# Ledger of designs, part 94: VHH binders against o75319

Target 1, 181 residues: o75319
Amino acid sequence: GNHIPERWKDYLPVGQRMPGTRFIAFKVPLQKSFEKKLAPEECFSPLDLFNKIREQNEELGLIIDLTYTQRYYKPEDLPETVPYLKIFTVGHQVPDDETIFKFKHAVNGFLKENKDNDKLIGVHCTHGLNRTGYLICRYLIDVEGVRPDDAIELFNRCRGHCLERQNYIEDLQNGPIRKNW
Short names: E, the ipSAE of ESMFold2; O, the ipSAE of OpenDDE; V2, 0.75 times the mean of E and O plus 0.25 times the DockQ between their complexes.

## First folded at step 7 (VHH)

Design q7 (framework vhh_4orz_3; at its last look DockQ between E and O 0.09; V2 from the best seeds 0.00; counts 0 for: pae E 8.4 > 2, placed apart)
Fold by ESMFold2-Fast, scan of step 7:
Structure q7 (fold): chain B 181 residues (1-181), chain A 119 residues (1-119)
Amino acid sequence: as target 1 above (181 residues)
Amino acid sequence: EVQLVESGGGLVQAGGSLRLFCAASGFTFDDYAMAWLRQAPGKRREWVALITSGGETDYADSVKDRFTISRDNAKNTVSLQMNSLKPEDTAIYFCAAQSWDYSEGFDYWGQGTQVTVSS
């Protein structure tokens, strides 16, 4: 068991802050038990995550973990000072209204409590791409009024990889606005 | 319509062998990891074996060195060779497909095939 997720090595560990927002996306960090299957330069632990964020002269104020598992790392592997929120999000299918609501509510709460600082909301699924990109873009579209194509382009550019799930892209472009937050 | 259809289950005596097959249709098989999971009476479903799209394999400790997973991309099939079967291997065996961006779950599941190992 400590199977490395398919294509996990193919993706940049952490993207850039999305300008005009508090979001930064990254792939799932992997705890020490996974390192026996990784070369030193492929390792991306919770510690490595914080080092890479610091190298960008940024600071995390919240981590939202969208994975449908607890096996990749434990909340205890994160600094005590950074809140951790788990939102179990099933992949492949478009996230349901309950999941979207939880994400929006968490983001809105963070922004209200952190109006006097510039700390970031870190969001990840397994690859920091499809579920992560969907929920960030959904927030920008529904709450901030960003045009769908602009939100998707911004995410793709800052993540360094393009959102790949066609059903997610279609829902963002043509789906209804969800006002449930 | 996506379909995963298992076959090869049955009754076998302890120490015997059985080979399970899973035929896949309705999706791009080559892009998916394939897995076998099992559920014994009154127990939770547990993972048994996985083969990635690239052909790398992984096994649960309980079946290591006894079971072998393989795939044939030209035929859209995955198989599980089960050797040295034990009564504890009695379960319904499920074939499942895992997309690369959802490694913590499975997108598609078969209906399962019963394997019964008598002592």
Scores: ipSAE 0.488, ipTM 0.753, lowest interface PAE 1.7, mean pLDDT 92
Fold by ESMFold2, look of step 8:
Structure q7 (fold): chain B 181 residues (1-181), chain A 119 residues (1-119)
Amino acid sequence: as target 1 above (181 residues)
Amino acid sequence: EVQLVESGGGLVQAGGSLRLFCAASGFTFDDYAMAWLRQAPGKRREWVALITSGGETDYADSVKDRFTISRDNAKNTVSLQMNSLKPEDTAIYFCAAQSWDYSEGFDYWGQGTQVTVSS
């Protein structure tokens, strides 16, 4: 059934807002059916996500879900006031240009619609680290002109965990700028 | 050695049906989610269907209600029944495996099988 994702317990549930950006990253929240295999302090539900964001004096205005499945939680477990977007992202490989474009398009659309508030874009994959970090950094580099090493350092610090996949790191540092926004 | 071997691809007329098979070996099949993805020439690889180790299924909107993924844990196989095929379904179809609850992305991939849907 509802096995806990590999190493999911090892990651902080929610990071901190990335200063100078509208991003916050977190690991996938798990619906109630997973809690039978978790100690109370290990639980991280959709409700827990929003409580933790509120405790940081922040507010989510969009959730971008990068996973290949809908089994971890249901979008209806989220407040109706928070838009939800799923972008299926192939793991272990650098995302293709179509996926990168879809992410950039979603972020740019959010920034236009939310220019008069300070709500955050929440981004997650399973662990909220490799795919999440790659796409956030890709956006910062390509669209905001941030130096690759600065984008990576900012993500790592605010997520509370370093990017792990070397091919993602190398593509961010040494790969081409993607001009598809 | 981990292997995923697809079969059952071929040429079919629009509106027809085809069933793909994926034989798995070299890992504990029951512990993995299995998926089908596809890639048309010049396009990105996109997911099609997924079945968890517990039997829960999920489908891309473009194939929902036309395709059915299933698994046989006794034979270490996963299959994709493809009905009401359209020319847009033409692609190389790949079988993939992931530790659905323990990692992000797919750990193992097959070589793919060609499906061609003619008008």
Scores: ipSAE 0.012, ipTM 0.323, lowest interface PAE 8.4, mean pLDDT 86
Fold by OpenDDE, look of step 8:
Formats: C-alpha cells, structure tokens, sequence
Structure q7 (fold): chain B 181 residues (1-181), chain A 119 residues (1-119)
C-alpha cells in the first residue's frame, strides 16, 4: 500500500556528503502516489532527491536502495543516467555477511569505474539512518580502516541524525570485521 | 516474551457490529505501528487497518468508513470497531505490530480471532 512509513517525516530528507568519502545518505523518496498523504513541505520524491543533491552542488553516480520493500518508488522514477542497485536489507537486525559483501562489492565497483569523477554514492533505507548508517560505517571500518567511533560520528554528523539501534552500534564498535571480497 | 492477544470476535448478522481488541505485551508498544489483518478461507491474508505510533490511521478500501482502528498506549491495546459488517468480512482477524523502523512485514503477530458474518 501507500502508507507513509512510520516516523518517515521525522528525518531530514537528505544528508550531507561525508567528507573524505563518496557517500551521501538520505531517507527513502516516495513516489507520487504518496503525495496525497503528505503536506507539500513534507513531500520528498525521487525528483526532489535529485534537486536537493544539485542544491548541494553534488551529483549522484549510484543509488543503493536498502529497503526491504519495493512499494516506495520504482527504478523507472530515476534518471536513466544514474544506476540503481537494490540490496534487500532486513530491518531490526545487523545485516548478514552476504548483505555486507554485496554492499562492499557495489561500492568498490563504483569507485573503480568512477575514478575520473566525483559523483556520489547515494545510500538509503527507509529512514536513511540505521541500515544505511551501519553499512556505510561497516565499509569505512572494514575497507578504509576508519576507527569505528570516527565512522559513526562522521555518519551521524553528515546525516543530521544519529544511529539509533544499539545492536548496530555495538556490532560496529566491537563486532568482527567482515570479508571485503 | 512478546504477546499479542486478540479478543472480541464471534458470530454476527450482516449489518451488525463487532469490536475487536488486541492486548500487547513484551515490547515497547508506543514505538510500534499496530495493524489488523484478516484471512478468509482459501484467500490470502490481507491488510485491513493500521495505526501509527503517532495515531495516524489507514484503511483498506474494502473496509473504509466501516471500520475504525484505535489504540490506547496507556493500556497497550489496539482495537478495531467494525460496523456494517458483511459476509465478505468473515475471516480470522490478526493483530500485528511493526517497528518504527518500517520494513516489509510485521514484527509480531497474534494468533487471531474468528469473525463470522452471517447473511
């Protein structure tokens, strides 16, 4: 259905680019059918996403969708020039190794193919916070060697919201490193 | 232990009313959207009504203006007032909970309560 995700309105639509990275996080954009349930200022469509990114003088080169549903928007709602990747990621629990690997692989592939530009990797789940933050931080920790607390702080600051799930935070801080390849 | 316990189901004549209740325990009720779903014999489970933690409601088209979902956070209960019942409303009705971290599906389910509407 077209039910607005719980607490979706409480989160900033788009974060800021994470300095030193190609990541930007945002909440899930909602297709037009959801607009009737939103105030004009609450609307955040795929089109709005790109407008907001442009306002930051940035450009998206890849969108990674971590939501577990497909009801929010369609890949067809995105510009053809921006590749879309779906990684079904279950909420509430720490992403499994397969999910982490898929994410890392996608990011590394993008970076390899986009060395000649500064396009961003847009990552989102429902709120663009917990699943999104975990996987971005996991990448920074495992692949880039960033300290867990630094990764978390960087993400939180740039997203404008803090990771909320203790299990995610705990895993990032104290959990094992996952395979990069 | 998480529990969702439905009550209030039964047999009613077409045009009649029933009020279903669901008592929740074992989780932070206020952080969850609550929903009612139903499953008729031989049919797929379908969504009926939902109420967010903030009190926003949504309904399936088939029950809109006839059913009303409400919640009492103080009592950890959700209810479904069903008016103008039709034989087509006959089903097992399930209470379900979904976390604020909205995802596909529901996190918790009740065992269901039978609602039978006779013609």
Amino acid sequence: as target 1 above (181 residues)
Amino acid sequence: EVQLVESGGGLVQAGGSLRLFCAASGFTFDDYAMAWLRQAPGKRREWVALITSGGETDYADSVKDRFTISRDNAKNTVSLQMNSLKPEDTAIYFCAAQSWDYSEGFDYWGQGTQVTVSS
Scores: ipSAE 0.016, ipTM 0.323, lowest interface PAE 6.1, mean pLDDT 92
ESMFold2 (binder alone), look of step 8: mean pLDDT 85; pTM 0.852

Design q8 (framework vhh_4orz_3)
Fold by ESMFold2-Fast, scan of step 7:
Structure q8 (fold): chain B 181 residues (1-181), chain A 119 residues (1-119)
Amino acid sequence: as target 1 above (181 residues)
Amino acid sequence: EVQLVESGGGLVQAGGSLRLFCAASGFTFDDYAMAWLRQAPGKRREWVALITSGGETDYADSVKDRFTISRDNAKNTVSLQMNSLKPEDTAIYFCAAQDWEYSEGFDYWGQGTQVTVSS
């Protein structure tokens, strides 16, 4: 199946770098086989992703793919120089502690290994919004001590779309800090 | 208009086999996990089998090793192969879809198809 994900066209392809962090969020890139179903201005391939990041004068050093599928694009569609990490997450439910731990570990490892550059951690799910926003905000709250409302506002502003799932928002605002270290 | 249309139900003898089909339309099928649930007379609806958008499968203990769920994304179809059927498998079988936002709940349901297993 080459079907476009539901509501994928409703979201901006790539957000802005989140100031004070190494994060940038985007919706899932779609491999070339999907382009038959898209107008030229709607296309967002892996190549288009890297072009848009360069247009912002930024550079990706890691991609974290949170989708529960491999059908949208293959790691081979990415430049060999950019590490790719898959963390399978289901939609609607708040990610479990194991998933949160994997995300935090990957981010911390990247930051430790990239102290001498300004490369970004690119994070996406299908729309680059709910699962993506949750895990980025969870990291900022739990590891960097950012106030929940400030983390959510920063993500919403930089992504260009607000987190939609109330259960994710409520867990960020009122849930426990996940001490997976 | 979103539709899930089941077919393949019927009457079968204990030990026999049936294959159920669900044809989906009106949504981006590849973006949804698909499931089969069943409801026997006087009992609560129970989950039977699930296949994720990525093709991973999971089964209830009561049907494990007897039932196989599969999907054809090109045809927007999910199927359930039921082998070694028992009278206890008698139920109305429902096809259901979970999109990426509602993995904890089903967004769309079919009307159901009756499966009756006689001894």
Scores: ipSAE 0.013, ipTM 0.216, lowest interface PAE 7.6, mean pLDDT 88

Design q9 (framework vhh_4orz_3)
Fold by ESMFold2-Fast, scan of step 7:
Structure q9 (fold): chain B 181 residues (1-181), chain A 119 residues (1-119)
Amino acid sequence: as target 1 above (181 residues)
Amino acid sequence: EVQLVESGGGLVQAGGSLRLFCAASGFTFDDYAMAWLRQAPGKRREWVALITSGGETDYADSVKDRFTISRDNAKNTVSLQMNSLKPEDTAIYFCAAQDWDYYEGFDYWGQGTQVTVSS
């Protein structure tokens, strides 16, 4: 179906690049079939995503899709030049270690292969907030040694919305560092 | 009318196996991802396994290599093969169908089937 995700309209489409990193977060783009349910100013298609990134003078080099569905848009809706990675991530639960390691591996691989450019890693779930914010912050804490509260503050400021799920925040602040790859 | 009906639960000894079934009706089964979730006494409902409309599978860490999810689109069924069962697998197991992302919730739920694993 073409049902709009609950609360999707409540969130800004795209955040800003997180300074000192290659990350940018956004809410899920919706393919053309959803547009009949949206006013023109509410539309956020895959094309709209790339236009908004360009408006910030940025360029996407990778999209990591954390949604637990394929119904919102298809990889074929994206430019062929931008790699797409799907990591099925269950909502409401703190992502398991396997999911965290898949995310870290993908980010590290991208950074190694893109040393000669400044292209961004775009990360989204449905709202671009809880799963997205958790995995980005987890990477910054575990791999880059950023303090948990600093990582969360940076994400919240750049996304334009604060992480909402207390269990995610608690794990970031007080949970173990995931070192096994 | 949309219905999801689970079966195959029961009492089994640790190290044993069970196969759960879910029969779906009233919606276009082939277009939906199907999932199994479980809820143990006094605990939150947790996700166990997913199979997408395209047949890709994913599993919670606690059940990897022990459980296998599969679907039969001709019969509108999804099944969960549960091997090497442990007492901590004791729970009510629910079949769920999603058109939505799990973050947005499941569109349809079954009533659940009880699985009890004895020592």
Scores: ipSAE 0.017, ipTM 0.193, lowest interface PAE 6.2, mean pLDDT 88

Design ta1 (framework vhh_h_nbbcii10_fgla; at its last look DockQ between E and O 0.22; V2 from the best seeds 0.00; counts 0 for: pae E 9.4 > 2, placed apart)
Fold by OpenDDE, look of step 7:
Structure ta1 (fold): chain B 181 residues (1-181), chain A 122 residues (1-122)
Amino acid sequence: as target 1 above (181 residues)
Amino acid sequence: QVQLVESGGGLVQPGGSLRLSCAASGFTFDEYSDYALGWFRQAPGQGLEAVATISGSGGSTYYADSVKGRFTISRDNSKNTLYLQMNSLRAEDTAVYYCAAFPDEYGSYDYWGQGTLVTVSS
């Protein structure tokens, strides 16, 4: 179905590159079949995503999709030149160690293979906020050694919205470091 | 209208096994489903927790850490039925188990069953 996710319209389509990182967060783009349920100015398709990224003078090198469904868009809707990685991530709950590891592994792999460019890692869930923010911050904290509050502040500022889930925030601030291997 | 009806709950001894079923009507669980399916449980005095989920396409599963290796979620598309095979049951598994169908939405689930009670006791 073409059910628009709850509160999807409330969030900025695309954030800004996080300074000092290769991350950019955005809400889930919706394939064309959703457009009939949206006002023109509300539409945000995979094509729109790339256009908005280009407007920021950036280029996506990888998309990590954290949504737990495949109904929003298809990998075929993306340019062939941009790898697409699906990490099914359940909402509301703090991602488990396996999910965290998958994310870290993907990011590290990308960075290793893309040392010669400045392409971005685009990360999204439904709203591009809670799951997205947690995993990005988790990476910054665990891998880059960033102070939790600094990571959260940086993400919030760049996404244009603040993390909402207390369990995610609490885990980032006070939870254990997760293994990087 | 969509209905989810759980069955298979009951009293079982620790170490025992139980198989829950969730019969869905008015909604298809096939590979073209836009919904994820899942089992949730609520113990007395506790909050609702996800036990196991499966994506609409069946391409991904999730298990709570507490049930990994013991529980298995599966579905039969021909019967439009979701299953939860529970092995090596423990006292802490005692709860009302709910079947749900849900989109990837923040804080909401579209459809819930009435629940089935699982009691693990000696």
Scores: ipSAE 0.015, ipTM 0.370, lowest interface PAE 7.2, mean pLDDT 90
Fold by ESMFold2, look of step 7:
Formats: C-alpha cells, sequence, structure tokens
Structure ta1 (fold): chain B 181 residues (1-181), chain A 122 residues (1-122)
C-alpha cells in the first residue's frame, strides 16, 4: 500500500554534501500517490529532491537506493540523465559483507567514471539515516581510512540527524575493517 | 503482483517436526539477486514475532533466540521457494506462521502471505 513510512515525516528531506567526499544523503522520495496523506509542507517527491540538490549548487550523478521495496517511487520518475542503482539492504541487521562490497564497488565505479566532474552520489534508504549512514561510514572507514568516530560525526552533522541504531554504531566503532574489493 | 503462499502447517505433537514452504510469485528470486525474506509468527492473542530471516546474497541468517538450534531457514531459488524447517517443536511454537518479503529499515515488510497454522499439541 501507500502507507507513509513510520517516522518518515520526522526527518529532514535532504542533508548537506559531506565535505571531502562525493556523498549526500536523503530520505526516500515519495511518488505522487503518497501525497494524499501528506500536508503540502511534508511532501518530498523525486522532483523536490532534485530541486533541493540544485538549491545547494550541487548535481546528482548517481542515486543509490538501499531499500528492499520498489513502492516509494519508480526509477522512471527521476530525470533520465541520472543513473540509478538499487542495492537491497536488509533492515535491522548490520549489512552483510556482500552488501558492503556491492556498495563499495558502486562508489568506486562512480568515482572512476566521474573523475572529471563534481557530481554527487545520493544515497538513501527509507529515512536516509541508519542503513545509509552505516554504508557511507563503512566506505569512508574501510576505503578512505577515516577514523570511525570522524566518519560518524561527519555523517551525522551533514545529514542533520544522528545515527540511531546502536548495533550499527558499535559495528562501525568496534567491528573489523572489511576487506576492500 | 507479488504474492507469497505458505504451506506445510498442521497439527503435530511436541518434539515433532514440520517443514513450512513459501512459494513466491510475481517475481523470481533471481530478478533482484539480493532480497530478504523472513518467517514471522503470531501466537493467539499476541503480536507478530520475527522467527528467522535470510538474505538472498550471502546466506546470512538471523534467528530468534527461542528457535535457535531447532529451526532452519533456507531457500531454493530454482523453485522460487523459502523454507522453514522446524524441529523439536514445543507447545509455545503454536502460531500462525507468515512469510514476508522486502523489509524496510524498521522491519516492516511490504509483502505478506496469508499464513499457515502450526498447532503443537498432544
Amino acid sequence: as target 1 above (181 residues)
Amino acid sequence: QVQLVESGGGLVQPGGSLRLSCAASGFTFDEYSDYALGWFRQAPGQGLEAVATISGSGGSTYYADSVKGRFTISRDNSKNTLYLQMNSLRAEDTAVYYCAAFPDEYGSYDYWGQGTLVTVSS
């Protein structure tokens, strides 16, 4: 159904570009059919996403959708020129190594193909917080050598909300460095 | 449209075994390559309890503590079917068991089967 995801209204739609990276995080945009249940100021559509990115003087070059569902919006609701990649990411649990590898592979591929521009990788799950924050931080820690606490602080500040799930935070801080590619 | 159909429930004595199946239609497991499926149960007068989940990619599994060592979740992509092998059944395992697919961040699944009743009684 077109149920508004739980607590979705409580989160800022789009964060800020994470300095020193190519990442920006946001909550899942909702297609028009969801707007019946939303006040006008609560709406956040795929078009609204792109307008908000443009207002920051940025441009998306890739959207990575971490949700397991396709009900929130169709990829065809996005501008044709923006690549879209879905990486189904299990909720409630720290993402498995294969999911982490897919995310790293997608980011590294983007950076290689976009070395001559400054386009951003937009990453979202349902709320743009826990799964999104985990995978972005895991990338920064494992691939770019960022200290766990620095990665988490950067994500939290730029998203505008703190990571909430303690098992994710503990894995980032105390878990093993995952092998790259 | 995605559908999930459970089967294999029934009446069994304590200590017995059952194997539940969840046949998926409207998508194939290979269509997305990385999906999550789960078994949930609802005992009479109680809320839903997550029993076991399995990822499509790495075979990563989760089990509720109450079923660890007794239940095994598995899948067969060629049959587009999820399984729950339930051994050493106890009276407290009596419930309607549901198959679910495609969890969101908070564990709310978008697709559910109709449920299959498992009764453990002598």
Scores: ipSAE 0.006, ipTM 0.286, lowest interface PAE 9.4, mean pLDDT 85
ESMFold2 (binder alone), look of step 7: mean pLDDT 83; pTM 0.844

Design ta2 (framework vhh_h_nbbcii10_fgla; at its last look DockQ between E and O 0.54; V2 from the best seeds 0.00; counts 0 for: pae E 8.6 > 2, unsure alone 64.0 < 65)
Fold by OpenDDE, look of step 7:
Structure ta2 (fold): chain B 181 residues (1-181), chain A 125 residues (1-125)
Amino acid sequence: as target 1 above (181 residues)
Amino acid sequence: QVQLVESGGGLVQPGGSLRLSCAASGFTFDEYSDYALGWFRQAPGQGLEAVATISGSGGSTYYADSVKGRFTISRDNSKNTLYLQMNSLRAEDTAVYYCAAFPDEFGYSSHYDYWGQGTLVTVSS
């Protein structure tokens, strides 16, 4: 079905670019079939996503979709010029090492291939907050050597919402570094 | 009315195998489903934990570290049934196993998740 995800309306559609990084986080855009269940001002489609990114004078170079479903929108709803990567990620649970590795590998691959531009890596889960924030922070911590609290603060500030899941926060702050290969 | 019914539990010796089944009615398990499917378990005195999950499209699976290489989740869309093949069973696998359908978020919420009644798996020598 096309039921609106729980609490989806509570979150800002798109965050800000994280300074010093190529990351931007947003909540899941919803395809047209969801619009009938939303007020006009609540609608956030794939098209709306790109419009909002342009309003920030940015450009998406990659979308990483962390949702564990495919019902929200289709890759075909995106411009052909923007690659789409699906990493099925279960919510509320700290991502496993394989998921973390997949994310890091995707990010590193993108950065390697996009050294000549400043396109952004757009990351989203359902709310673009917990799973999204964890994996972005995990990358910053493990790969870029950022202090956990700094990574979390940066993400929270840029997303406009704070990570909510204590298990995610705890793992970021006190959990082991994950292998990068 | 949505209903999930587990079966296949029982007593087995360490090193043994079991195959759990979850028959679903009221909604479909096909690749167009907006629900992920999974097996969860609760051991005595322990909390509920995810054992294995499969995305609606079947494009991805998750396994708890403790069961990787031993358990396999699968589904038969024609039968609308979810399976958990459990090999090399250990005493610590003893638990009530539940089948669940849930959205892309990992819940344990009775408000938007569907759960079976559970089936007991006892691994003992």
Scores: ipSAE 0.031, ipTM 0.500, lowest interface PAE 3.9, mean pLDDT 90
Fold by ESMFold2, look of step 7:
Structure ta2 (fold): chain B 181 residues (1-181), chain A 125 residues (1-125)
Amino acid sequence: as target 1 above (181 residues)
Amino acid sequence: QVQLVESGGGLVQPGGSLRLSCAASGFTFDEYSDYALGWFRQAPGQGLEAVATISGSGGSTYYADSVKGRFTISRDNSKNTLYLQMNSLRAEDTAVYYCAAFPDEFGYSSHYDYWGQGTLVTVSS
């Protein structure tokens, strides 16, 4: 079915561009079949996502979908000019090294190919918060050398919601630097 | 409404095998393909431990380090049943085992996940 994800309505649809980075985080857009259970002001479709990004005078150059399912929308619902990458990410434990590597590889590839523009990497999980925040912060810490607390603060402020999962926060603050480039 | 029922627990000798089953009712795995499925356990005096999980699509699995190579999670959508094959059992595997279905952003919370009542596995010589 087209069951609305738990607490999805409680989160801002799209965050703000994270200064000094190419990242913007958002909650999962929902295809039209979900709209029967939503008031008009609650809707957030793939089209709504792109309209909101345009309202910020930004442009997406890549979408990284971290959800562990394929039911929310189809890649065909996105403009054909925006690459889409699915990284199935289990949410109950800190993402494994393979998942972290795949995320880093995608980000590094994007940055190389987009050196001459200012397009953004859009990252989402279901709520655009825990898995999304973890992987963005892990990238900033491991690859960009950002201090853990600074990465977390930046993400929380720009997303508009604080990271919730303590095992993720603990791993970012006290876990090892991942050297899996 | 939604119900998960575990079976297959019991007493077993070290080195033995058990197969746990979790029959789901009130929903089908196909309809809830955005839910991961898993087995969790709690030993006396210990916290809850994730043992094994499988994605809603069935393509990705996770195993705790303590059970890797010995336990296998699987599912049969036609029977609406989740399984845990437990081989080479050790005394440390003694626990109550719970079946769970949870959204892809799983947390330990009853607000958005479903839990069985548990089945006891005792490994003792």
Scores: ipSAE 0.012, ipTM 0.356, lowest interface PAE 8.6, mean pLDDT 85
ESMFold2 (binder alone), look of step 7: mean pLDDT 79; pTM 0.796

Design ta3 (framework vhh_h_nbbcii10_fgla; at its last look DockQ between E and O 0.63; V2 from the best seeds 0.00; counts 0 for: pae E 4.1 > 2)
Fold by ESMFold2, look of step 7:
Structure ta3 (fold): chain B 181 residues (1-181), chain A 125 residues (1-125)
Amino acid sequence: as target 1 above (181 residues)
Amino acid sequence: QVQLVESGGGLVQPGGSLRLSCAASGFTFDEYSDYALGWFRQAPGQGLEAVATISGSGGSTYYADSVKGRFTISRDNSKNTLYLQMNSLRAEDTAVYYCAAFPDEYGYSSPYDYWGQGTLVTVSS
């Protein structure tokens, strides 16, 4: 099972910290078994992720994995022990309220427990773009009161790629504010 | 050449049960375990509806509200076959049912999806 995710090579591995937030987004790191199908410059492993975060003078305090599979890497493949949360997020629709609530709950819990440090929440789906951008923006809109277009622009700039899924963008811009349970 | 072939459709009375099968060839579920598998349906003159999906690995499932508690998605990797057990069938379940395999990031109608040709399920007295 070492199929390289479609278009995965087209995306920058890691974005920049989103100013005024504790978020950083990245594409899914791929464990070593995938590297047989990648040129050396295309590789982006769990170790590479942590090296790139360190190069930005940042530290991960939580990884939220939004992929709808367990095939890409295991938490045990991470080079450091970091809290890890899997939220299976279906890709064929706008994330449902249960998924949004789980994400909000995880972020709020992290911020409470990490008030005295500056560690980041790393969020990824497969490409680190559509599901990742949606849930980060949904949090900023619903919990922090950020204007939808401002949240989207901030995410796009810091990720280095624009959100692509129109139904996600439309839900963020025109959809109802979700309850924060 | 990737193919998905549905079977098991037919005519059934309301309250009855039916089991759909989807045989995959040209790839294995284990090799493409980053792909989700799913059942979709379309009634005449209606849009396509996601019925149930199962993650490529990890066993996570999703069901449309209209079928929760009545339908069960499953797969048998040794037979490279996806199943949909449909119980307590209702007239509104009448549709052509399609099997699909799609990358975990994308929904239906992407250029990376694989689709079957469909099998008709008719629920009537």
Scores: ipSAE 0.252, ipTM 0.645, lowest interface PAE 4.1, mean pLDDT 89
Fold by OpenDDE, look of step 7:
Formats: C-alpha cells, sequence, structure tokens
Structure ta3 (fold): chain B 181 residues (1-181), chain A 125 residues (1-125)
C-alpha cells in the first residue's frame, strides 16, 4: 500500500555527507503512488533524492536500504548506474550480528571497488535515523575505531536529527564490538 | 479494520510438532503490504519475546536463537494467513503465542501494532 509512514514528514529528506567518511543518510524516498497523499513540497521521490544529492555536489555510488518492506519504491526507480542493496532490518531492535556483518561487508566491498572515486554510500531506513544511524555508527566504531560518542555526534550533526532510540544508543556506547568477519 | 486471529495451539509432548495459523483481515500479505508480520510469545512470568518475523514482502525472516532450526515462519498470500511450523517442541516453548502485524517504521513495539488474541501452546510430558 501507499500508507505514508508515521512521522516521515518530520524528518529532513537528506542529510549531509559525514566528514571523513563516504556515508550519507536520508529518509526513504517514496514512489509516485504516494504523491497523492502528500503536498507537493512534502514529496520526496527517488528522483528527488538524486537531485538533492547533486545539489550538494555529491554523487551516490551505492544505496543501502534497511527498511523491512519493499513497498516504498522499486529498485527500477533508481538509475541503473547506482547499485541497490537491500538489507532487511527490523525497526527498533538492535540489529543482530548477521545484519551488522552484512552491512559491514557491503560497505567494505564498496570501498574496495570505489577507491578511484569519491562516490557516496547512501543509507536509509524509513526515517533515515535510528536503524541507519546505528549501523553507520556501528561501522565507524567497529571498523574505523571511532569513539562511540564521536560517531553518534557526527551522525546526528550530519543527519540533522538525533538518534532517538535508547537501546541503539546504549548498544553503541556500551555494547560489545561485533565481528568484522 | 485490521484483525488477526490465531489458531492451532494446544497440548503437545516434548519432541512433538504444532502448526499455528494466523488469519489476517483488513490488509494484504503481498509485497506491497503496509505491515511486517511476526509471531511472539509470552511464557508465564516472562516478558513478551519475538519468535519469528517475516518482512512485508516476505523477502526476509528472523528467528530467535532459541527456535532456529526448529520453527519456520511462512505465509500464504492467497489465504492471507501467517503460519508458524513448530517442530521438536520443548517444555520451554510453553507460552501464549501471538500473531502481530507491525509497521516498518516502528517495529513490533509500537502502539500501531495489531495483535491477535493469542493461542496457548503447552509442551508437557
Amino acid sequence: as target 1 above (181 residues)
Amino acid sequence: QVQLVESGGGLVQPGGSLRLSCAASGFTFDEYSDYALGWFRQAPGQGLEAVATISGSGGSTYYADSVKGRFTISRDNSKNTLYLQMNSLRAEDTAVYYCAAFPDEYGYSSPYDYWGQGTLVTVSS
């Protein structure tokens, strides 16, 4: 269906590139069927996503979709030149080790294959905040050795919204490092 | 109006099998579904725990570690019915099992979730 996700309108469509990383977070773009339920200024389509990224003088090299559904848009709605990866991730639950590993593996693979460019890894869930923020921060902490508070602050600042879920924050700050292989 | 109705619970001996069903109405189970689906359980004196979930499109499943290899979540879109096949049942599987539909944005801990009335599964010798 074309039900507008709760609170979806409350979040900025696209964040900023996280300095020192290839990450950019955004809320889920919605395919055309959702537009009838939105004011024109509220619309955020896959096309709008790419336009907004270009406005930042950036280019997406990969999209990682963390939503636990496929109803929001189709991979076919994206340019053929931008790979799309789906990692089904349940909301409000700290991702399991398998999910974390999938994310890390995807990021590392991208970085390995894209050493010659500066294309970004676009990550989104529904709001582009909690699941998205957790996995990005988890990567920075586990793989890049960033301090948890620094990772969280960086993400929050760049996304323009703060992580909301205490279980995510707690796990990032005090939880165990997850395996990278 | 969304409704979920569980069935299939009962008394079974350890090592036995049960198949739970959840008949859903008010929304569809297809790849365009607004909701993910899951089975949850609450044992006496314990909190609610997720047993198995399936994404709205059916493209992904989750299982609790305690049930991996024994339980299988599936759905029949033509019947709009969710299933939980439970094999090799153990005493610790004794609980009220609930079917739930939950939106992607909130998971299964949201006030926007829909729940069935539950069905009791008792595993005992």
Scores: ipSAE 0.331, ipTM 0.716, lowest interface PAE 1.4, mean pLDDT 92
ESMFold2 (binder alone), look of step 7: mean pLDDT 80; pTM 0.811

